# Designs tried in a protein design chat: VHH binders against Methionine synthase reductase (mtrr-1). Part 11

Target 1, 246 residues: Methionine synthase reductase (mtrr-1), of Caenorhabditis elegans (q17574r271to516)
Amino acid sequence: TKPFEVLVVSAEFVTDPFSKKIKTKRMITVDFGDHAAELQYEPGDAIYFCVPNPALEVNFILKRCGVLDIADQQCELSINPKTEKINAQIPGHVHKITTLRHMFTTCLDIRRAPGRPLIRVLAESTSDPNEKRRLLELCSAQGMKDFTDFVRTPGLSLADMLFAFPNVKPPVDRLIELLPRLIPRPYSMSSYENRKARLIYSEMEFPATDGRRHSRKGLATDWLNSLRIGDKVQVLGKEPARFRLP
Key: E = the ipSAE of ESMFold2; O = the ipSAE of OpenDDE; V2 = 0.75 times the mean of E and O plus 0.25 times the DockQ between their complexes.

## First folded at step 4 (VHH)

Design s14 (framework vhh_ozoralizumab_d1; at its last look DockQ between E and O 0.08; V2 from the best seeds 0.00; counts 0 for: pae E 18.7 > 2, unsure alone 60.4 < 65, grease 25.2 > 24.2, placed apart)
Fold by ESMFold2, look of step 5:
Structure s14 (fold): chain B 246 residues (1-246), chain A 126 residues (1-126)
Amino acid sequence: as target 1 above (246 residues)
Amino acid sequence: EVQLVESGGGLVQPGGSLRLSCAASGFTFSDYAMYWVRQAPGKGLEWVSEISYSGGSTKYPDSVKGRFTISRDNAKNTLYLQMNSLRPEDTAVYYCAAPSDEYLWQYLFSGEYDYRGQGTLVTVSS
């Protein structure tokens, strides 16, 4: 399914955002414009937003990889044709032309907790012996409980891990290989009339933990809160196609 | 922990039918497309079917189209494969699969499957 643009025509609070007693609720309205004629939505249907990763986190990761200065240069993406992954048949080279900023902003999920293969890459990417020892422990058989308790249960992101291990400088190619695809996020329409869809959502906030410096809201919530009248946003239809790189 | 448990396999004569089930747990089943894949003895994995998260869209390769029907019950977290007009070349271990969201997919048909069950054996012979 091809993403298409819609226009934000309102964004407002439904409840008092300063009350400590009531969870904050917000409403946005998007105009489907010319795309409305090809879509048959009903109230209760989902809109799937193509939510970009936050620019600050993308820049931090790309800077740590040593590639921020070239983030906007065109590059080719390919898969190693000789990979020996268990139970996988990987096709030959796929040459796509894109930029590192586009990949890390729209294509790769940087918020999901790193799996143990990614943690091993982080361990291999530091010159600090104490960092390397700890990261190797987290991806070892003896470290299974610590991995669950420290990484997966708290929901630490790649940026959180890089912050906790400041001397880790991972190869950008390995991050592209190992980070999950960024999938569209569903939100239910509360109404759909005259080519405009309205949705109401509650803000979700993650508390600060040892791995995060500050409390944060979820990726989609932060992005929705940043929308202003006149913004154009990318959406998918009722069911997402499997996401592909551009 | 993601768990997928297949059942319903067995021995059947050519032209017969079987219905496979897959019980899913450890993730929000209704948010994801689901797959059936199979592995014949001594061969690699072969994609057999795909169903969208709501069940509204299904896809099949030509080798099984018209004979196999994938379906899902999101209230019971269960995936199904109805197999009719079975042939000896359908003999395989059948797995239900979910795509890994921890890996980059380059093409829909070229992705790597990280989550699958132990499989259920289907044998088609006289």
Scores: ipSAE 0.000, ipTM 0.101, lowest interface PAE 18.7, mean pLDDT 72
Fold by OpenDDE, look of step 5:
Structure s14 (fold): chain B 246 residues (1-246), chain A 126 residues (1-126)
Amino acid sequence: as target 1 above (246 residues)
Amino acid sequence: EVQLVESGGGLVQPGGSLRLSCAASGFTFSDYAMYWVRQAPGKGLEWVSEISYSGGSTKYPDSVKGRFTISRDNAKNTLYLQMNSLRPEDTAVYYCAAPSDEYLWQYLFSGEYDYRGQGTLVTVSS
């Protein structure tokens, strides 16, 4: 099922956004328009938003990869003929012909904590021996606890890692290979009537930690918070349950 | 410390029913979607149900849809899984799982979860 466009028709806070004592909740209503006729939503169903990665963070990553200047150029992905991987394939969630910006904005999850394989790539991509040593520790069998404590548990993003290791310059092709798929985010409908779906969501915030210099809101939270009346957004009418990580 | 304790597993005949429970502690249970996953012998983790934080939305894979029902009692910090019409292929260790952040879906597909209990064994056999 292909994503389709819906219209934001309302967006408001249902709690005091300035309160420090209660969780901030926001309500968004989207109009399915002509697509409503094809949709058979029931109470309790979820709408799946195609949430893009933040532009600034994408730019940061692309810059660190040294490819920001060509981020908008059409490129064709191909398998490295020198790869020793048996049956190497381009991930299904990545188009063969695309742009780097598009891939990192809409296809790759740059917010998920890097796995050990990606950390290994980061280790191989630094000229600083201390960074390399630490990164190798994190991705080693012996370093599982450290990995869990310092990377996974805090929920460090790729950007967080790159900030923590300023000399790391990862190859963009390896990132494309190892980053997980950016998947749509489901939100339960509080109501669906007259071709409009109402959603209420709570803000997700991640505090600053040793590995995350600044607090941030969740990817979907930030994006949803940015929505205004009149905005057009991409949604999936079908559950992306068949999506798999490469 | 986050703790998830599963219970209710056991031996059941094909076509039988079981109800699993998961007691949650160490986090604000009502703020998080919860999941049941299972691992059959020799297989990887499989997602079997999802419920939203409020309980207003549930999701199932085709393999269990119509047979399994996930529910929760936020007042009791408890997650449930009603399993009906059990089949031999449902034999597995069942785990209660919780995400710690919004990347749950990635973990769901990867079979990796931030928080998971010790599991409860369900055996469906004649």
Scores: ipSAE 0.013, ipTM 0.233, lowest interface PAE 8.8, mean pLDDT 84
Fold by ESMFold2-Fast, scan of step 4:
Structure s14 (fold): chain B 246 residues (1-246), chain A 126 residues (1-126)
Amino acid sequence: as target 1 above (246 residues)
Amino acid sequence: EVQLVESGGGLVQPGGSLRLSCAASGFTFSDYAMYWVRQAPGKGLEWVSEISYSGGSTKYPDSVKGRFTISRDNAKNTLYLQMNSLRPEDTAVYYCAAPSDEYLWQYLFSGEYDYRGQGTLVTVSS
């Protein structure tokens, strides 16, 4: 199944500005247009939103790779369902024309904490001996406690690692290889009528910064909160249900 | 509103000491690893020290190890850098950072997406 475009036709919010512990609720309506003819939705069914990565983080990562200046140029890549790589071999792969900005904005999960293979690539991509030594420690068996304390538990992203190690300049093709795929996120519909789906969701509680960082759900909520009438968003349609049990 | 305000910089003679402070607000300070980075005149950013969210683990590059000590007071939302045995090559603008917050990224970067904090200037001279 392939994502398709829907139009934001209303965006409203409900909040009590005098309470610091209430949940803010927002109501968004999206128009499915001609795609409505292919879908059979009921209230409570999920819509899967393709939540983009924040533009500032994408640009930061691409700048560190030395490719921000060509980020909007079309490039060719061969994609295997298990891996997404830039390579010159076409047979046996899906051949696509895209841009680096599009890949990092919509296709790659840049917010997921780097595992040891990616940290190893960062170590090999720095000109600074101190940074290289530290990054090699973090991906070693002896560095497990440090990896937990400095990377895993605080939930560092790739952008966080690049900020902390300013001399790391990773090859963009290695990031495409090792970053996981960005998965669309489900939200329940409160209503569906006249080809329009209405979504009501609870925003982050006040104070908004409670917790280690905004979760992946928090990131999606921040993106949803940025939506305005006239915006176009990508969604995946409802998958047919196999069973329906109480 | 996420804010980091550095202070404590100044002019100091070689071999001297300074203590930098960073007052954090607008986020749950105790949830984040914190960093000190510096930028010498005409050069790029350099990682100086890191501290875990609890303060239980710290790390330094060889260039400052044994001379600098990072610490934090989670009750006061404050990060510190104690700098001893200062050298002329330590002259730089010093910045604190919490890289795990999306709002902080927007605060620290502008234009060409380079780091754009206020910082505190440390000059080691004469």
Scores: ipSAE 0.332, ipTM 0.746, lowest interface PAE 3.9, mean pLDDT 77
ESMFold2 (binder alone), look of step 5: mean pLDDT 76; pTM 0.766

Design s16 (from o10 with S57R D101S E102A L108I S110D; framework vhh_ozoralizumab_d1)
Fold by ESMFold2-Fast, scan of step 4:
Structure s16 (fold): chain B 246 residues (1-246), chain A 125 residues (1-125)
Amino acid sequence: as target 1 above (246 residues)
Amino acid sequence: EVQLVESGGGLVQPGGSLRLSCAASGFTFSDYAMYWVRQAPGKGLEWVSEISYSGGRTKYPDSVKGRFTISRDNAKNTLYLQMNSLRPEDTAVYYCAAPSSAELWQYIFDTGDYRGQGTLVTVSS
């Protein structure tokens, strides 16, 4: 299914947001507009939100790639003849004709910790010999413990790595190739009437949030909390390829 | 405005101790994980410590584990680094950072500044 746009028509708290013991709940209502004629929903059915990456992190990454100034220009992805054959394919999760801002905001998962192949690209993209040595070490067999302890276990994002290694200026095409797809997030509908879907979700209770720094769930909650009346959001209907367990 | 002001550095002999402080303002300090990073003369930046928003989780590289202790006082909006058994290779400018803070990311993006002023630690006889 193709993503379509819906309008936020209400955003409110359901329970006392100042209670520290009880989880606060937020209710969001979205209007399907013309798309309502193509969809049938029942309470309990899922709607899939295309949760964007935070604009600040996207802008930071694009600036480091030297392409922020052209981020909104239409571009067509092409395979560079100098690219290694095993990597000489355009990723299926990225549209061939788009903008760099759209790709990094909606298509690529920039919050997952970079794998060793991406760290190698970062190593090859720095002018600083000390940064290069450290990044290459993280990719080596001898550096596997360091990679686990410094990158994977702490859950450093690409933006965090670029912050830590300020002279790394990676080619944007290599990031598009190596970053994983950003997956839409399911939310159950509490009601659907007059083409409007109502969604209820809980904010995290205190103090049990230490593990969420780079969680995709944390990203989704922060984004939902930012929504206001009049905002337009991208959604997917039911996934045809997914089956409910008996 | 977001501000991170490091202090507590100085000259210390090998085997000595120092306590670094970072006074934070302009964002909700208690909501964000905090980091110490350092830059040795002629070298790149190196991550040296991480602490969760609650203080319940801390992480260190092997180079400082057992010698450095990160802590925070959320009531005072202050981050600390207790450094014991200091070695000449610990000589560096130390910076505090909150890469996951939306306010800090906005500050870095707007100013082009990667960190605050830092505090110099020199370990020498």
Scores: ipSAE 0.011, ipTM 0.318, lowest interface PAE 9.1, mean pLDDT 74

Design s17 (from o10 with A98R W105F F109W; framework vhh_ozoralizumab_d1)
Fold by ESMFold2-Fast, scan of step 4:
Structure s17 (fold): chain B 246 residues (1-246), chain A 125 residues (1-125)
Amino acid sequence: as target 1 above (246 residues)
Amino acid sequence: EVQLVESGGGLVQPGGSLRLSCAASGFTFSDYAMYWVRQAPGKGLEWVSEISYSGGSTKYPDSVKGRFTISRDNAKNTLYLQMNSLRPEDTAVYYCARPSDEELFQYLWSTGDYRGQGTLVTVSS
């Protein structure tokens, strides 16, 4: 199942986004182009968007790895020869030849709370003995409750962990190895006509006031709100294969 | 205190060019990626371009790719946006922006990000 590119042909607010106490609705229309000939959609069917990670989080992570300035250069994934060869594979969700920016923006789920194996890599990547001790505690068998209470349940991201432990400078190859795949997000289409799918979604929006900071929004909603006419987005045209009722 | 001061906006004919500047102070400029955002009349904020802390990497949305060029001079603490082949739809207030240390994880151009007062670019005959 390979994603393909569609064009954003409209991006409109249905209600005034600056009005107080108003539920804001946004309408996005994407043009399937030639791919429409191979796909049949009806209103209510899902389109699967490949939602990118926020640029600020990607940049923060790549900077900590010391690779932000080469993030747009072509690179090739290779298997570390010190890894047990029979178990070593290039992750299926990452292309062998690509850029670091593309991998971290499109392929890797950087917002999912790090598992214990990744926290161990963070522990190995700090020059600070106190940070190392704390990170080793969190990924130990004895620290299971601490990990659940302070990392998993609050939903700390990799970026959150790197912010909390400023001396951690992980190797980018270990992050590529251990971060999970970024899964495409389904959205129901309100209409499909002339090769164009229309998506309407809503969010309660409060206007910014002087000195007020907004709380973190969901990844997909932030990204959809950023879309403009002329943008190209990656989609999967069909729901992933799974067991279905007769 | 973080200060960002934009300049270089003005009235220009379609097809013309403008160069925007942003003077940064109150922080170590060379430690931060910087970006430009714009707000057209009656529309929301739109990300325009981004540059790495060293200037070695740049990024653009398709709407301005090939027409706009972001650059920086770390010795002068100055960010630039060279705008070529300007179109009426480029009419907007342009803001220089630096990611907030507190808000790095929220939005591409979050409300916590530092922005200047903006400079108006009007593309009209």
Scores: ipSAE 0.000, ipTM 0.114, lowest interface PAE 15.8, mean pLDDT 74

Design s19 (from o10 with A33Y Y35S K59L; framework vhh_ozoralizumab_d1)
Fold by ESMFold2-Fast, scan of step 4:
Structure s19 (fold): chain B 246 residues (1-246), chain A 125 residues (1-125)
Amino acid sequence: as target 1 above (246 residues)
Amino acid sequence: EVQLVESGGGLVQPGGSLRLSCAASGFTFSDYYMSWVRQAPGKGLEWVSEISYSGGSTLYPDSVKGRFTISRDNAKNTLYLQMNSLRPEDTAVYYCAAPSDEELWQYLFSTGDYRGQGTLVTVSS
């Protein structure tokens, strides 16, 4: 099923927002409009939000790849004829004809900590010998503890890694190949009435730790907190399946 | 208006020491992570050290770990970098950085919007 637009019709606090002793809860109401005729919801059912990646992080990554200036040009993903022997494939969750900005905003999970294969690509993409040595250590068998302690446990994003290694300029095609799909996020409806779904959620925050420079809210919570009355958001009416090209 | 003013750089012999200071104003210093970054001749910006709001957590890359110590005085709105066992490869302009979420990405992306003028450290025999 394709995502469809719903309208934000309210955004309110459900506890005293001025009391720092109590975690603040927010209530978001979305209006399904004419799409409500296609859906049968009960309280407790999940609605799946398509949460975009933050524009500043997307721009930072594309800048480091040297492609920000063409990020809004239409491009067609294709397998280079020179790589046919390695049976490279276009990932099914990425639209074949699109823009780089759209891919990195809506299709690729840039917040998930890079796995060791991606760190290997970063190592191959730096002109600095010291950066290369450290990145190769992190993706080696001997570096397993450092990988866990420095990258995986603190949950460093690709952007965090690029910040730590400023001379790394990865090829954008390798990022498209190796970054996982950005999946819609489920939220339970506290109510569904008159085509409107009501969500109640608590603010989520990841504390500052070694390997993370500042405390951050989760991607979905940050995005939900940014929503205003009149905003249009993309949702799925059921659990997402793997996305297919049209 | 946010202002960051670095000082303490200079010429030093290999194996010597320097202490850099950064005087911060125009924002609530104690609410921010603070960093030192440097730029060696002909190279990009390199992160040198990071310290949490309270000073309870610090981070260093392997290139300076055990030689450099970052610290802060929240009462004086001042950030410090104690540099020991200096090497010729430490030669760089050192910058104090205080990025918010937006300023972190803008600083790294646009190069230089939310940092001080820097202080030059030259390690030469």
Scores: ipSAE 0.000, ipTM 0.131, lowest interface PAE 14.4, mean pLDDT 73

Design s21 (from o10 with Y53W S57R; framework vhh_ozoralizumab_d1; at its last look DockQ between E and O 0.32; V2 from the best seeds 0.00; counts 0 for: pae E 15.8 > 2, unsure alone 63.7 < 65)
Fold by OpenDDE, look of step 5:
Structure s21 (fold): chain B 246 residues (1-246), chain A 125 residues (1-125)
Amino acid sequence: as target 1 above (246 residues)
Amino acid sequence: EVQLVESGGGLVQPGGSLRLSCAASGFTFSDYAMYWVRQAPGKGLEWVSEISWSGGRTKYPDSVKGRFTISRDNAKNTLYLQMNSLRPEDTAVYYCAAPSDEELWQYLFSTGDYRGQGTLVTVSS
């Protein structure tokens, strides 16, 4: 299914945003416009937002890869003929002709904790022997506990890892290969009437602990919080039946 | 801390039935649509059911439609999946998920690794 554009018509806090005692909730209303005629939404249905990665974080990653200067150049992805992988394929969520910025902004989940294969790539991409040693430990069988405790459990992002290991310069092609698909985020509609859908969400914040050098909000939360009246956003009108996580 | 604990998996003959449960904690369960996903050996994650926050609406892919039934008890913070007419191709580890919650995403998915164990369903003669 192809995403379509909807209009943000309201965005407000339903709880005191300054209260430290209660979790902050926000309400967003979107207008489906002409698309509403084709949609058969009911209250409680999910609206699937196409949530982009933060621009600053994307830039940071691309910079560390050494490809920020060509991030907006059109490129064509191809399979390395020297690959040892049987039946190597370009991931279905990545277009053959695209830009690096587009891929990292809309196609790749850079907020998910890196798996062991990606950590191995990071280990191979550092000139610092201590970083290499530690990263190899994390992706080894012996280091499973460390991996769980320091990477998976805290939910470190790729950016968090790159901050923790400042000499790592990963190859962008390997990141494209190993990063999971960025999938739309479903939010239950509290109401749907007059071509407008309302949703309520709770803000989520991750503290600067457990390997995170700075606090951050969840990807979807942060994006939703950034929405203003008049903004146009991309949503999926149908179930993500075709979305498979790698 | 967000926790999702799946149970009810096991070995079953083709044509058999199983009922999976998911106990949720650490978040407001009733505020979120919930999902079941599964991962077959050597395959990626596959969406198998969706239920709205109130339970008023459910969705299924064609692969399980008519055979699987998702339900929820918000008072018990529990998600269910009734699986009937099971087939060998239904063999997989089954996970419950709330992808609308970023923290739950981090909990469930880590570039191929899962924090939870899921529950294994094996359909074999």
Scores: ipSAE 0.005, ipTM 0.225, lowest interface PAE 11.7, mean pLDDT 83
Fold by ESMFold2-Fast, scan of step 4:
Structure s21 (fold): chain B 246 residues (1-246), chain A 125 residues (1-125)
Amino acid sequence: as target 1 above (246 residues)
Amino acid sequence: EVQLVESGGGLVQPGGSLRLSCAASGFTFSDYAMYWVRQAPGKGLEWVSEISWSGGRTKYPDSVKGRFTISRDNAKNTLYLQMNSLRPEDTAVYYCAAPSDEELWQYLFSTGDYRGQGTLVTVSS
């Protein structure tokens, strides 16, 4: 399925002025326009938002790859004709004809902690022998505890790894190959009328839970909170293929 | 808002010692691995040390291994770097790094180089 644009037509913070405790809620209304004719939504149905990666992180990664200056130029992905791998294919979650900025903003999950294969690519992409040795340790059988303690448990992103290892300059094609798909986020509609979907979600009044072990949280909530009247957002009309969760 | 405030730098003779501190706020310090990085005048950033979220694991490049010791106090949200047997090539501005520091990424992107507060270490006679 192909994502389509909807227009933000209201964005409001809701509080109960008479309550002793304030529970902050946000109400967002999006207008489906002509796409409403293709949808059979009822209140309680999910709408899947394509939450973009933050522009600053995308720019940081593309700058480190040496391709920020061409990030907005149209490019066509193709299998290297010199490859000896008989069934090599372009990743299904990336459009064949697109821009690097679009791929890294909407298609690739740059916030998930990189796996050991990607860390190996980072090791191959540094001019610094100390960085290379450390990154190779994280990929080794003996380095599994270090990988858990320094990468997985703290939830480091690719941008975090690139900052921590400043001489790593990975090839952009290897990142496209190895980064996982960015999965759209479901939100239940509180109402759907006159081609407009209304969504209500709660903001956390307590920003942290004791004992949590994650890097960057709240990407979807932070993005939703940034939306203003007139903004255009990408949505999916139905659950994405291979999506396992409600 | 994530804030990292480095201190403890200064002028020291070769062979001397310094202890750097980094006061962290605005995030759950105990959930994250922390790093020290440095930038010598006219050079790029260099990774200096790292410590796991619990403090149970530490790592160093060969250039500082055996001379520098990274530690943390999660109750005080403070990161430390004990620097012994200092050499002229250790002269640099030292920065602590929280990997999810959005403010640092904004600074790096806008200026091309990190120019935050940091703490200057000068090793010379």
Scores: ipSAE 0.483, ipTM 0.809, lowest interface PAE 2.4, mean pLDDT 80
Fold by ESMFold2, look of step 5:
Structure s21 (fold): chain B 246 residues (1-246), chain A 125 residues (1-125)
Amino acid sequence: as target 1 above (246 residues)
Amino acid sequence: EVQLVESGGGLVQPGGSLRLSCAASGFTFSDYAMYWVRQAPGKGLEWVSEISWSGGRTKYPDSVKGRFTISRDNAKNTLYLQMNSLRPEDTAVYYCAAPSDEELWQYLFSTGDYRGQGTLVTVSS
């Protein structure tokens, strides 16, 4: 339920000679330390990593919202118990003190392709007539094929959309309301011995298509690849029911 | 080539049952925990079950606990979801996934590669 820290004790690249599509495997080993005595993991059980969003994307989004200069000021956070949506500007029954930077770094999923309600907010947040017209098309019934082809299938993020529509300046409170929760990322252990869990994962890039965006690696894969011996990372030992604010 | 092929969906009355299957190939199925997720029209993804590599550990959200049972057959590279006491709110496209790798998970749902078409479950009178 509560995140705990584990220590990275090895990180290496492994070639998989049997993979025809996956060029390499990556392997990390984490040490559960004192937490190992409380856990009864088996190989194949999942560890849930609390993966942060990239700082450059967070800063870009907060700058576009006009709030980067106050990103580290404290604000109140409320959580709707039934939907688990986050409402930072409206006090609720469950209050947490946090910052906009923390919320966008650890609490909100900024990488999932925006749904049509969020695209409508983007359309409402620009005075450029061409941008507004195009964004309204993408969130309309008539534009459903374009939404699928240009947003959902390529996996464009909120940052990609804001880059493509430079005059859009969305209200930060609407983003907090509409962005999904950032879910801890499950990884299966390939082995678990002596308080240590080994994780093996495959590296792939998401390709650029027809100029809609550049290739990128996945969020958790980029983050896992950046880990080095001695890093401390936050994990959950079990799946939260439906996203809990860390 | 990694492939996940869902099947077993269909139209069923409230209170009925369906059994979904997911045939997996192109990776070592028995090394990974597996998941079922669903997406109702116009809604976001909902996680509905998890099973460990051995099948010894299963998890469910409260919305389906006691009605859905996940299982796997590692010899056949097949994942199953038994759905009982179905309700109209269970109407969705159901997908199997192996989100232990973010690229597999993200690729399955973001780009269309590594994913099947899903299988549609409709619960109505």
Scores: ipSAE 0.000, ipTM 0.136, lowest interface PAE 15.8, mean pLDDT 72
ESMFold2 (binder alone), look of step 5: mean pLDDT 78; pTM 0.795

